# Designs tried in a protein design chat: VHH binders against tRNA(Met) cytidine acetyltransferase TmcA (tmcA). Part 25

Target 1, 213 residues: tRNA(Met) cytidine acetyltransferase TmcA (tmcA), of Nitrosococcus halophilus (d5c1k8r405to617)
Amino acid sequence: VAVERLDRDALVRDEATLSELFGLLVLAHYQTRPYDLRHLLDGPNLSVYVMRYRGHVVATALLAAEGGFVEETARGIWEGRTRPHGHLLPESLAAHLGLAQAPRLHCARIMRIAVHPAVQGQGLGTHLVDTIIRETGGEGLDYLGSSFGATVELLRFWERLDFLPVRLSVKRGATSGAHSAIVLHPLSSSGQALVKRARERFLVHLPHQLADP
Key: E = the ipSAE of ESMFold2; O = the ipSAE of OpenDDE; V2 = 0.75 times the mean of E and O plus 0.25 times the DockQ between their complexes.

## First folded at step 15 (VHH; framework vhh_7mjh_2)

Design r1 (from d02 with Y52S L99F; at its last look DockQ between E and O 0.02; V2 from the best seeds 0.00; counts 0 for: pae E 11.9 > 2, placed apart)
Fold by ESMFold2, look of step 15:
Structure r1 (fold): chain B 213 residues (1-213), chain A 124 residues (1-124)
Amino acid sequence: as target 1 above (213 residues)
Amino acid sequence: EVQLVESGGGLVQPGGSLRLSCAASGFTFSSYDMSWVRQAPGKGLEWIGRISSGGDTSYNPSLKSLVTISRDNSKNTLYLQMNSLRAEDTATYYCARDFTYEYGSETFGLFDYWGQGTTVTVSS
């Protein structure tokens, strides 16, 4: 099985691969229309990784490049004066966790990850993310992250990949006991320092986040 | 320094109405989504609803018929209108700065700053 980072411009013209990619995202129960998928793929900082087995796409991950702001803009984000469209991780870490330096670092957010049901439970998702870690580390990114609706299964998946929780939030529209999570994985020395600080703040405030009647 | 200050709470009769206000300072209010959250005595936190920077609202389905959220970006103020109040609406009501995102079919809020709350008591 081989992991490939797709050329996004070539992908737009490759209807067979697009069809398998979209089918896989629908099979993973994502609410994605074909028009919405093509619009998402037109975004300027999207990376698409696929895993192929015998010529077919069996797993995919969609990554958004985020961060890399100059100091003035990073301060604006931290102070709540600037809302950076499409930069979920930098904004959340700076504005919510108070980590003023986070927007200056370069990261990628794993927006979607899906594995074909016929091959689930065989470590293919783990292999895909391991490859992403190696490649993004070689490209000079400072950290990776993901945001998702928290379940024991998803938290264990990310934990095995050394993605550490740094935020738990109450689900919008849900009664207490439902959570979302942000997890991070450091890639550089600056990323390691950021994740360490994020973990410290998370662990200090975790008892209050779990104190429901 | 981000600050959120709720006001307008108090004692109200069953069936009555009340409007809460939340004064925001220390950030660009017009650029953020905002939420109302409440906590009844002996209960956990309950999300009431959200209003986007552009004025689009979404509500907890169980409270949708009882509440209306609005904002005035020129006054940096968030509002919660409550109608047909019942005893079970007795709670402390908080405004919160909201960073909304999507995962799967669910919408999530990250509530990074909270007010101290204003207490509403519904009693005859």
Scores: ipSAE 0.000, ipTM 0.199, lowest interface PAE 11.9, mean pLDDT 77
Fold by OpenDDE, look of step 15:
Structure r1 (fold): chain B 213 residues (1-213), chain A 124 residues (1-124)
Amino acid sequence: as target 1 above (213 residues)
Amino acid sequence: EVQLVESGGGLVQPGGSLRLSCAASGFTFSSYDMSWVRQAPGKGLEWIGRISSGGDTSYNPSLKSLVTISRDNSKNTLYLQMNSLRAEDTATYYCARDFTYEYGSETFGLFDYWGQGTTVTVSS
C-alpha cells in the first residue's frame, strides 16, 4: 500500500474517491456532508494524502498549509490584532507562546487522519504521517503540526512520530469535552529553532497553561 | 494496544430491536468520546451518533429516533440500542474512538481507532 498525494482539482471531480474519503473522514457530527468535504477541498491550502488497497482508499490524511505571512501581518497576529482564518498553528504559537516570528514560517497542520477499519492496526497511520514528514520537508516547509482534543494516549501517538507537545490545556473543552493540545514536528532549520523555542516556553510556562480554563 | 471489539450483531426481523456492544481496551476508555458508525453493503460509511466521555449524546438526525447510545465506563463498554429496525439498517456496525479538536466556534472530529465491526441483517 503506497501513499499518494491526490490532485485536489481532480479529486473534486472524482465522486467515487470523494465518497470514499467522506466515509473515512466522517466528522463527529451529523452536519458533515459530502458537499462540505467538497467545499473544504476547494480551499487552496488543502492537501490530501491517501493510501489505496485494491483500488480503494483505506487511509487518508488532510493537511492545511498555514503561515508564510509577511512581517506586518505576522506582527499583527502576535499582537492579537490580526486573526487569520485557517491558520491555527501560527496564530497559537504567536499569540499563546509569544513566538513573534512563527507566523512567517511555512507549516502544515494535519487536520485529519483516518484509517479504514479493515486495515487498522497495521501501522498505516504511522506510515502515512512518516511519508508526509518526508514529503513536506522536501517541499521546503518549516514544520508540521496538529491541534486536537487529546488524552495522554493521543499525545503518545504523536510522540512516537516525534511530534512534540508545545501547548496543553488541562481542563477539557466546553464543547468537545477533550483536552486541547498542539504538537509540532520540525522540518527545516528555522522550524527546528521555532520548535525548540516553543518547547522551552511550553515547559517553562506549563503551570500557567495548566491553569487556563 | 488499543482494541475495540463489537458484538451483538445478527439476524433480526423488521420491526425488531437489537443491542450492540463494543468492548474497549488498551486505553483510558472513560476519557474518550466514542461513536458508532455503520456501512451498508455497497454504500459508504454513515455516522450514527456519539457519546461524550461525560455521557452526553448526539445523533444523526436521520437515525435519532431509532437509536440510543450509552456507555459503562466501569466495564469499558459502549452500547448501541436499535429499535424498529428496517431492511435499510442492514449493515456492518463499527464502534470508533473519537479524535476531536476545536477551531473557532466549531468542533471537528474523526475516528482514530475502529473495531472489526459486527454485522446486522434485517430481513423477514
Scores: ipSAE 0.014, ipTM 0.298, lowest interface PAE 7.8, mean pLDDT 83
ESMFold2 (binder alone), look of step 15: mean pLDDT 81; pTM 0.793

Design r2 (from r1 with G109A; at its last look DockQ between E and O 0.03; V2 from the best seeds 0.00; counts 0 for: pae E 12.7 > 2, placed apart)
Fold by OpenDDE, look of step 15:
Structure r2 (fold): chain B 213 residues (1-213), chain A 124 residues (1-124)
Amino acid sequence: as target 1 above (213 residues)
Amino acid sequence: EVQLVESGGGLVQPGGSLRLSCAASGFTFSSYDMSWVRQAPGKGLEWIGRISSGGDTSYNPSLKSLVTISRDNSKNTLYLQMNSLRAEDTATYYCARDFTYEYGSETFALFDYWGQGTTVTVSS
């Protein structure tokens, strides 16, 4: 089973593959419609990775490209004047951790990871993320990240992949009931510097308390 | 190792009821939201519903079958009660551990672990 990055334009025209992706990806706020998935996949900043077994998608990851703003926009984000849609990581890092340079760096947020139940327990998710780390690093991104409802097990999952927690919300999410966490993985020297600063600020200024059941 | 094991599937007549169970191990069950999903023959996966770690439930509004999701954290077990079953409810039913995140004002969920599934067949 190999990792494949799909051409997004081709994917939009591939009903069979889209259906399989839909089968793997379920959004919690009720159900995701095929149209909603198409809309999501139509986003210009989206990358889709899949693993196929016998011609069928058995795992997938969705990435959103974020950041890369010019200095003026980055400053606006840091000051809270500018709220670009679909740039969760740079916005959060700038606004909540005070990292003014964050919005200028290029990153990708892993939004989705799904593995078909028939092939679970084989480390496909880990393999998928590892592949993404290598590929995105080669593409010149500065860092990777993810945002999720924090649990001990989830944090450990990301930690095993060398992602570092840099933010944990104080209050639980209204719907999820979990504290929101952000984890980062550096890819470039600039990314390393950013993640280092983010981690330092997290450890010093933010409590690292996981959500209690 | 995280493990989810569904049980309770089988053959049921239309209009009948069935209660599925999912036994969880290898993680702090009480800390996770859990979902039920199903896959009918020849169709994709369909989300059935969720129960939060706190016990709040949400369901797929498109489903016509009466479903109730519950959990017993003391037993590390997730349940799916289904009533008034129809032929269309024939599927393999999976329990899944939720991976949740928020974006904007909306909460999203993925599934990072699944059970092997239990098959429900509603006769016609």
Scores: ipSAE 0.023, ipTM 0.327, lowest interface PAE 6.0, mean pLDDT 83
Fold by ESMFold2, look of step 15:
Structure r2 (fold): chain B 213 residues (1-213), chain A 124 residues (1-124)
Amino acid sequence: as target 1 above (213 residues)
Amino acid sequence: EVQLVESGGGLVQPGGSLRLSCAASGFTFSSYDMSWVRQAPGKGLEWIGRISSGGDTSYNPSLKSLVTISRDNSKNTLYLQMNSLRAEDTATYYCARDFTYEYGSETFALFDYWGQGTTVTVSS
């Protein structure tokens, strides 16, 4: 089973692959919104990785390129004057954690991972992410990240891949105990410094992000 | 530095009303969404409601008929009006800076800064 990054222009014309990709996202209980589909078709910031077995897509990952802002824009994001659309990780790290230099770094956010239910639990998701780490590191990105609804199982999955939690959030309007998580994985020396600082600030703020049991 | 200071708490009889204030400094208040959150003795945090930078409000459905959130951007002040207070409204009330984001099909609020709170006690 081989992992490949799909060509965006060819993917638009490949209805069979699109159908299987969409089916995986629905079957894995992810929802694909019209905005997500527009990202697949509209611009170059979304990357699609697939794992194929016997001609069928059995796993997929969607990545969004984020960051890489010039100094003036990065300062605006940190100061709360600029809210760049689609840059969840740089905005969160700068505006929330006070990491003013984060928007200058280049990163990718793993937006979705889906593995076909028939082959779940066989390490395919881990293999897919390991390939992504290797390829994005070779492309010169500074860090990777992901966000998800926090469960012990998901935190352990990301921990095995050396993705470290840097933020926990409360679901708006939810009962106590509902959280989401942001995790990071460094790729460069600058990324390592950023993730270390993000972890330090996360631990300072952790008591305010949790409801009393 | 970001600073949020709540005031206006105190003792009130059941059926009474209170108006809480939150003075904000250290950031461009008019650019941020704001929330009120409370914690009753021995209980977890309970979200009360939110007001966007543009003035749009949303509320916890269980509290919607009892509270009104407003803001005055010229005074950097957030307000919570509470009416028809009951003993169960006894709590520490916090204002918080609200940074909402999406995950999957769900919307999540993040309270990255909040004050030390003001205490409201409803008793006769």
Scores: ipSAE 0.000, ipTM 0.148, lowest interface PAE 12.7, mean pLDDT 76
ESMFold2 (binder alone), look of step 15: mean pLDDT 82; pTM 0.800

Design r3 (from r1 with S58E; at its last look DockQ between E and O 0.57; V2 from the best seeds 0.00; counts 0 for: pae E 10.9 > 2)
Fold by ESMFold2, look of step 15:
Order: structure tokens, then sequence, then C-alpha cells
Structure r3 (fold): chain B 213 residues (1-213), chain A 124 residues (1-124)
């Protein structure tokens, strides 16, 4: 089983890979039309990782590059004056956890992980994320993160990969007792400092976050 | 241990109907959203629809007139009723535990547990 970051320029010539990729991604994002998915995949901040087995795509992950703002923009985000589209992690860390320097750091958000049902239960999602950690650490990013509606199983999945919770909110609606969570994994010294600060803020706020039914 | 087992697949003539079942175990079925997904031979995966824990349904618009999703929480069973079947509906059909969420203006999804699939063949 091999993990590969796709070259988007070469991908336009590979109809078989595009078809398999779109199938998995439509599954992970149920309202995405093929046209909308191609538009999303053309974004300069998006990276696509795939796992192949016997020449076929059996798993994929989508990453969005976020952060890297200059000081003045980072301050605007922290003060709530600027909402950068598509920068969920920098915005949440700065505006909601008060970490004013977070938008200046570079990160990647893992947006989607999809595994073909015929090969599930074999740790392929974990293998994908392990590879992403290794490759993004070599590319000078400061941290990785993800945002999701939390379950015990999802929190354990991320915990096994050394992603740490830094925000947990109680949601009402679908699935009683559901939480929205943000998890982070540091990649650089600056990332380690950020995650440490985020964890400190999280632990101070945790009693209040859990007090809401 | 979470398990999902599909059944009810088989051969059917064009214009016929089938009801597929998905038996769930190892989790509190009534608390989770569930989805049906299919894969035609040589094609990619196609989402069919979702039913929430509360019974609200949402369908792939191209399939909405052909399918109905229901659940029986007392039997821990998810159903897919398909009518007016066509040759193009030949596929392997999977049920999945659905964990799709929205945060900010972005939609995220994870189908964390899947069944082994049941095969439906529509031919004369």
Amino acid sequence: as target 1 above (213 residues)
Amino acid sequence: EVQLVESGGGLVQPGGSLRLSCAASGFTFSSYDMSWVRQAPGKGLEWIGRISSGGDTEYNPSLKSLVTISRDNSKNTLYLQMNSLRAEDTATYYCARDFTYEYGSETFGLFDYWGQGTTVTVSS
C-alpha cells in the first residue's frame, strides 16, 4: 500500500485516478457536485493524498493550507475585524482561544479522510495521517489540525496519532451529546509553543465548556 | 465492536423493486445518522442518501424519486427501498454509519464504519 501526494498538473491527464478520487470525495462530502469538486481541487491551497492498492485508489485525504498571515492581518483576525475565508484553524485559535500569533504560523487542516469500504478496518486512515505528518514536517509547516463533530471513537483515532484536543464545544441537534472538537499536532518549535499555549487555554476553559448541556 | 451487515440483494428484472436491510450492532443505533452508498461495476462510489437519528431523510437529487430510506430503531435496522429499477442500478450497495458535520461555512464528513455490501443485479 503506497501513499502519494498527487501532482495536480499531472492529474488532469489521469482519468482513472480522477474518477476514483472523485468517487471517494463525493462520498465524504455528500453535497459536492463533480463540477464543484473540480473547482475545490484546483484551489492553490489544497493538497490531495491517496493510497493505492494494486494500481487503484483505495483511500484519500484532503488538506487545506492555512495561516501564514502578516502581522497586521493576524491582529485583525485576533481582534475579530477580519474573517479570512478558508482559514478555520488560524481564526479559531486567534479569535476564540485568544492566541493572537496563531494566524502567523503555517498549518495544514485535514479536511477529509475517505477509505474504500472493501479495505476498511485495516488502519489505512492512520497510515495516511502518519505519512502526512512525516511529509508536512519536512516541508516547514508549524502544525497540523482537524475540526470535526467529536465522538469517543474519533477522539481516540486522533489521540493515537498524537493530536491533542484544544477546543471542545457542546452541540445540540443531531446525535445527542455531540461535541465539536479541534485537535492539533505540532510540527515545529513554533508549533510546539502554540499547541502548549492552546492546551493551557483549553484546560482553563474546559469546566465552562462542559457545563453547557 | 461496531458491525453493519447488509442483506436483500439479488437478481431483479427492470422495473422491479427491492428492499435492502442493514443490521447494526455494537453501538447505540438510535443515536447515529446512517447512509446508503453504492458502487456500480467499474465506477466510483455514489452516495444515495442519509437518515438522521431523528428520522429526517436527505437524498442524492438524481435518485430521490427511486429510493426511500427508513429505519426501525427497535430492530436496529436500516432499510433502503428501491423502485422502478433499471440496468444502471446494478451495483454493490453499502450501509455506513454517517458522521457528517458542519463547522463554520465548511462541511466535513466521515463514514467511519461500513458494511461488506450486498450486490443488486438488474437484468432480464
Scores: ipSAE 0.005, ipTM 0.337, lowest interface PAE 10.9, mean pLDDT 78
Fold by OpenDDE, look of step 15:
Structure r3 (fold): chain B 213 residues (1-213), chain A 124 residues (1-124)
Amino acid sequence: as target 1 above (213 residues)
Amino acid sequence: EVQLVESGGGLVQPGGSLRLSCAASGFTFSSYDMSWVRQAPGKGLEWIGRISSGGDTEYNPSLKSLVTISRDNSKNTLYLQMNSLRAEDTATYYCARDFTYEYGSETFGLFDYWGQGTTVTVSS
């Protein structure tokens, strides 16, 4: 099964594909309102990847381009004076790990990943992300990341793809009781340096975080 | 290993009722929120509703069918009661394990495990 990057403008005009995509996304992230998902799809910084089976979308990933700020803006983000909308990874890395240069690097955040229940467990998600790693690396991005509720299964999923945990939220989820996690995958030399520093700082603070109830 | 197995699907006449079950194993069922989703032939996937670990329920407001989600933690089983079924309720029905978390001001819901589904056909 091939991975396809969709043209966003074409997708808007393809009701059939859009409907299938929307269905998958709604299921994978049900607490996101349908209206919000539609808006996400309309975002200019969004990339959409799909896998089709027998002509139908059976897997999808949404990527948001983040970072790439000029130094002054990056400093503002690090200092907490600037909060640009839709840049979760740069802001988190800068604010929580103290990585002042993070906002300057270009990254993509895998916002959503969904696999049709009928084809789950077949490695489609892994293949999808692996393809994204290669493609985004070729596009000159510095690193990839994702933010999700920290389950053992999800952590293992990202670990298999060589994503490294660099943050766990202090506050537990109200319902699940789980921490939110951030994982990163370097793509460039700058990204490698960033992820290395992020990992080091994370590990230093991790014992303290885990000690909290 | 986490496993979800739906059952109870079948053929039912319009106006009829059906109760689906989802047997969970491999995890502490009582600690997780659970959802039902479905896919009608030729249509996209649709979220039906959710039940929290505490028993609170949420439903898709777009649903026209009368649905009730419940759970029996002593049996590790999730239920979906459907009444007044219509032809358009014909679909494969899946149960899914929910995982919710907060990041910033946003709350996210993820289905991390799915069953293989049970098919419901509503036809006269």
Scores: ipSAE 0.022, ipTM 0.305, lowest interface PAE 5.0, mean pLDDT 84
ESMFold2 (binder alone), look of step 15: mean pLDDT 81; pTM 0.796

Design r4 (from p8 with G102E H105S; at its last look DockQ between E and O 0.02; V2 from the best seeds 0.00; counts 0 for: pae E 8.5 > 2, placed apart)
Fold by ESMFold2, look of step 15:
Structure r4 (fold): chain B 213 residues (1-213), chain A 120 residues (1-120)
Amino acid sequence: as target 1 above (213 residues)
Amino acid sequence: EVQLVESGGGLVQPGGSLRLSCAASGFTFSSYDMSWVRQAPGKGLEWIGRISSGGDTSYNPSLKSLVTISRDNSKNTLYLQMNSLRAEDTATYYCARDFTYEDFSLFDYWGQGTTVTVSS
């Protein structure tokens, strides 16, 4: 089973792969809408990774490139004067956790990960993310992250991959005990320093962020 | 500095109504989504609802018939209208800045809360 990063220009002409990508995203994520596929095709900062087995796409991950702002923009984000559309991780770290230099770093956010139901439970999602970690580290990114509605299974999945929680919040529409989460994985020395600071802030404020203080 | 200040709490009789306010400062209020959250004595936090920067609302399904959230961007003020109040609505009510991206929300700044007591 081989992981590949898709060439976007070739992908628009590869009807079979597009169909299998869309099918996986719809099967695994019933909230996936046609505009989500349009963003896949039109977003210059979006990367698509797939796993193939016997010619068929069996797993996929969608990544968004984020960060890399200049100093004055990073300060504006930190101060809550500027909302950087499409940059969830830089905004969360700067505006919410007070890490004013975070928007200057480069990162990727893993937006979606889907594994075909017939092959779930075989570590394919883990293998896919492990490959992403190696490739993005080789490309000089500072950190990776993801955001999700927290479940025990999702937290364990990310923990196995050494992604660390840096934010927990009451999930929208939730009863007591339900959370939204952000996890990070450092890639560079600057990313390691950032994640260390984010973890320090998280652990100090953890009781305030939980539904059951 | 981001600042959120709730007001309008107090004693109200069962079946009564109350409107809470949240005064916001230190950020561009009109650009942010906002939420109301409450905590009854001895219980966990309960999300009430949110209002987007554009005025779209969503609510906790268990509370939807009891509450209405609105905002006045010209006054940097968030509101919670509560009707048909019951004893179980006794709680401290907080407003929170709601950072929503895609399909999850974060509450990064909270007010100190205002206490609502529903009793005869």
Scores: ipSAE 0.012, ipTM 0.379, lowest interface PAE 8.5, mean pLDDT 80
Fold by OpenDDE, look of step 15:
Structure r4 (fold): chain B 213 residues (1-213), chain A 120 residues (1-120)
Amino acid sequence: as target 1 above (213 residues)
Amino acid sequence: EVQLVESGGGLVQPGGSLRLSCAASGFTFSSYDMSWVRQAPGKGLEWIGRISSGGDTSYNPSLKSLVTISRDNSKNTLYLQMNSLRAEDTATYYCARDFTYEDFSLFDYWGQGTTVTVSS
């Protein structure tokens, strides 16, 4: 089963594929609505990856391109004056970890991953992410990331893919499902430097919070 | 190894009720949100509803009046109660472990499914 990056314009006109994609995303992301998916596809920053089996979509990942801001905007983000919508990773890294130059780097946030129940347990999700790492790296991105509700198992999932936790929001008295985490994967030398610094700051400020039950 | 095993499916008459179970193992069940999804023959996947680790439920608006999701963390079991079943409720029903992204959720593990057939 090969990974394919879809042409968004073609996808919008391909009702069959769009329907299958929507089906998977609805399963994995119950907040997703048909309007939301189409709206997302209208945005220039969305990438859609799929895996097909016998011509049908059986896995998908949605990526949002983030970052790449000019210095002035990046400074505004770091200072908290600017909050660009849809740029979660740059904003978080700059505002919460104090990485002033983070918003200038180009990244992609893995927003959604969905795998059809019929092909679960075959490592398709892992293969999908690995392919994305390779392709986005080749495209000149600096790093990848994801933001999610933190559990031990989910953290381990990303860890197995060599994503590093750099942020963990913990609510007092909350279970693992009440936490949120950010994980990063470097792609370029600049990304490597950023992720390294992010990790260092994370470990200094949150030394014991990764030990979630 | 994470494992989800659905049970309780079968043949039921229209208007009947059915309770499905999902036995979870290989992970801390009580820490995860869980969802039910289904797929009717020849149709796409459909989300039914979710129950949080804390027991809060949310449902597909089109199915809310007909379904109730519950869980017993002491038994690592998820339940789906369905009432007033119709022919269009014929489907394979899956339980899934639900992770929440900041913007939306992710299902990372699924059961093999249990088939429900509603027919007179």
Scores: ipSAE 0.021, ipTM 0.346, lowest interface PAE 5.8, mean pLDDT 84
ESMFold2 (binder alone), look of step 15: mean pLDDT 84; pTM 0.836

Design r5 (from p8 with S58E G102E H105A; at its last look DockQ between E and O 0.45; V2 from the best seeds 0.00; counts 0 for: pae O 4.7 > 2)
Fold by OpenDDE, look of step 15:
Structure r5 (fold): chain B 213 residues (1-213), chain A 120 residues (1-120)
Amino acid sequence: as target 1 above (213 residues)
Amino acid sequence: EVQLVESGGGLVQPGGSLRLSCAASGFTFSSYDMSWVRQAPGKGLEWIGRISSGGDTEYNPSLKSLVTISRDNSKNTLYLQMNSLRAEDTATYYCARDFTYEDFALFDYWGQGTTVTVSS
């Protein structure tokens, strides 16, 4: 089973694949309709990776390209004056961790990852992410990241893929779902420097508290 | 090791009712949202509904009137009550543990599934 990056335009016109993708992602979970998914695909910053088995999608990952702002915009983001939609990582890194130059770097946020239940436990998710790391690195991105509701298991998943937590919002006495985390993976030298600084600030200024499973 | 095991599937006549169970182990069940998902033969996955760790439920609008999701945290068990079953409800039913990607919930663990066949 190989990883394939789909052409978004072709995907929008491919009802069968789109349906399978929608099913895997279970977007209807949040009252999202297939039309909403199609609408998401209209954005120029979305990348879709899939794994197929016997012609059917059995795994998928959705990436959003973020960052790459000019200095003036980056400054606005850092100051909290500018909040570009769909740029969660740059905004968070700049606003919450005080990394003023973060918005200028190019990154991708892994928005979704889903594996068909019939093929789970075989490392397909890991394989997807590893492929994404390699390909995005080759494309000149500076870093990868993901934002999610924090659980110990999920944090460990990203940790095994060499993603580093750089933000963790924890409410005392709260269970999973009340926590959020951001993890990063460097791809370039600039990304390496950014992730290093982010990690340092995280370790110094934020408690090392993981959500209970 | 996280494990989800569905049970309760089988053959049922149209108009009948069925209650599926999902036994969870290997994690703090009470801390996680849980979902039911199904896949009909030759079709894609379909989300049925979710129950939060606190017991709040959300359903697929297309199925809301026909399904009820509940949980017993003391037994680490998730339930799916289905009523007025139709032929189109024939599918493999999966329970899944939810986790959140920002504004979207995903599933990090699935059961093996239990098959429900609705036929006269």
Scores: ipSAE 0.025, ipTM 0.329, lowest interface PAE 4.7, mean pLDDT 84
Fold by ESMFold2, look of step 15:
Structure r5 (fold): chain B 213 residues (1-213), chain A 120 residues (1-120)
Amino acid sequence: as target 1 above (213 residues)
Amino acid sequence: EVQLVESGGGLVQPGGSLRLSCAASGFTFSSYDMSWVRQAPGKGLEWIGRISSGGDTEYNPSLKSLVTISRDNSKNTLYLQMNSLRAEDTATYYCARDFTYEDFALFDYWGQGTTVTVSS
């Protein structure tokens, strides 16, 4: 079993790997923003991690790089004056949780995790994310995060990986009881401080968030 | 124990129709979104479509005219109707519990799959 970050240029010439990877990455992709292979290969802020076993792609994860704004832009986001596209975690942390320095930090959002059904139930998704944590920590990122429809199953999955809930929101378009969640995992000292502050604010407001209809 | 069991696969002639079933147990089926996915021999996985807990469907555009997904919550069963089958529809067909929301996607439980062969 080996995990690697894919070299986008070399991938174009390996049709077998490409077919297996595409199948895993585009599961459920057609619902809101269809990706084609060109978008996947040319997305400058997207990173793809792949787990191989016996020459086959058996698991994959898709990450989006976010944050890293200069101070003027970060202040605008915090104050609600600026809404940069594609920066879900920095915008939510700054504009909604009041964490003014969050947009200055560098992060990655984990958007997709897929494990082939033939190898399911062997902890490969957890192993893949563990490897991502180690590699991104060595690359100067401050934190990782994810945003998803809140279920007990997903919250437990992230909890086992030491990702901590920092926000619950009403799902887009929902009118009753349904929530989305944001979880974070710190990588740097600055990330640890950010997650600590985010958790403090989350726990203070948690009874109101759970009581929302 | 959460289980998903596909059935209804087999040999079918080109131009024929087939309905696959996915029997769910060990969880409250009516509360979860579900997907169908297939894998042809030597190819990657191909998402077919999804049905929400409320019954709304979404399909892979390349397959939309060929398939219909439905569910019967009283029987804890998910269905895939396939029409006008072609040799290229030969594949293993899986059902999966689906946690897709906006740009997040994860399927946490899959069945073992049922094989459909379209030949002759």
Scores: ipSAE 0.563, ipTM 0.819, lowest interface PAE 1.8, mean pLDDT 83
ESMFold2 (binder alone), look of step 15: mean pLDDT 85; pTM 0.840

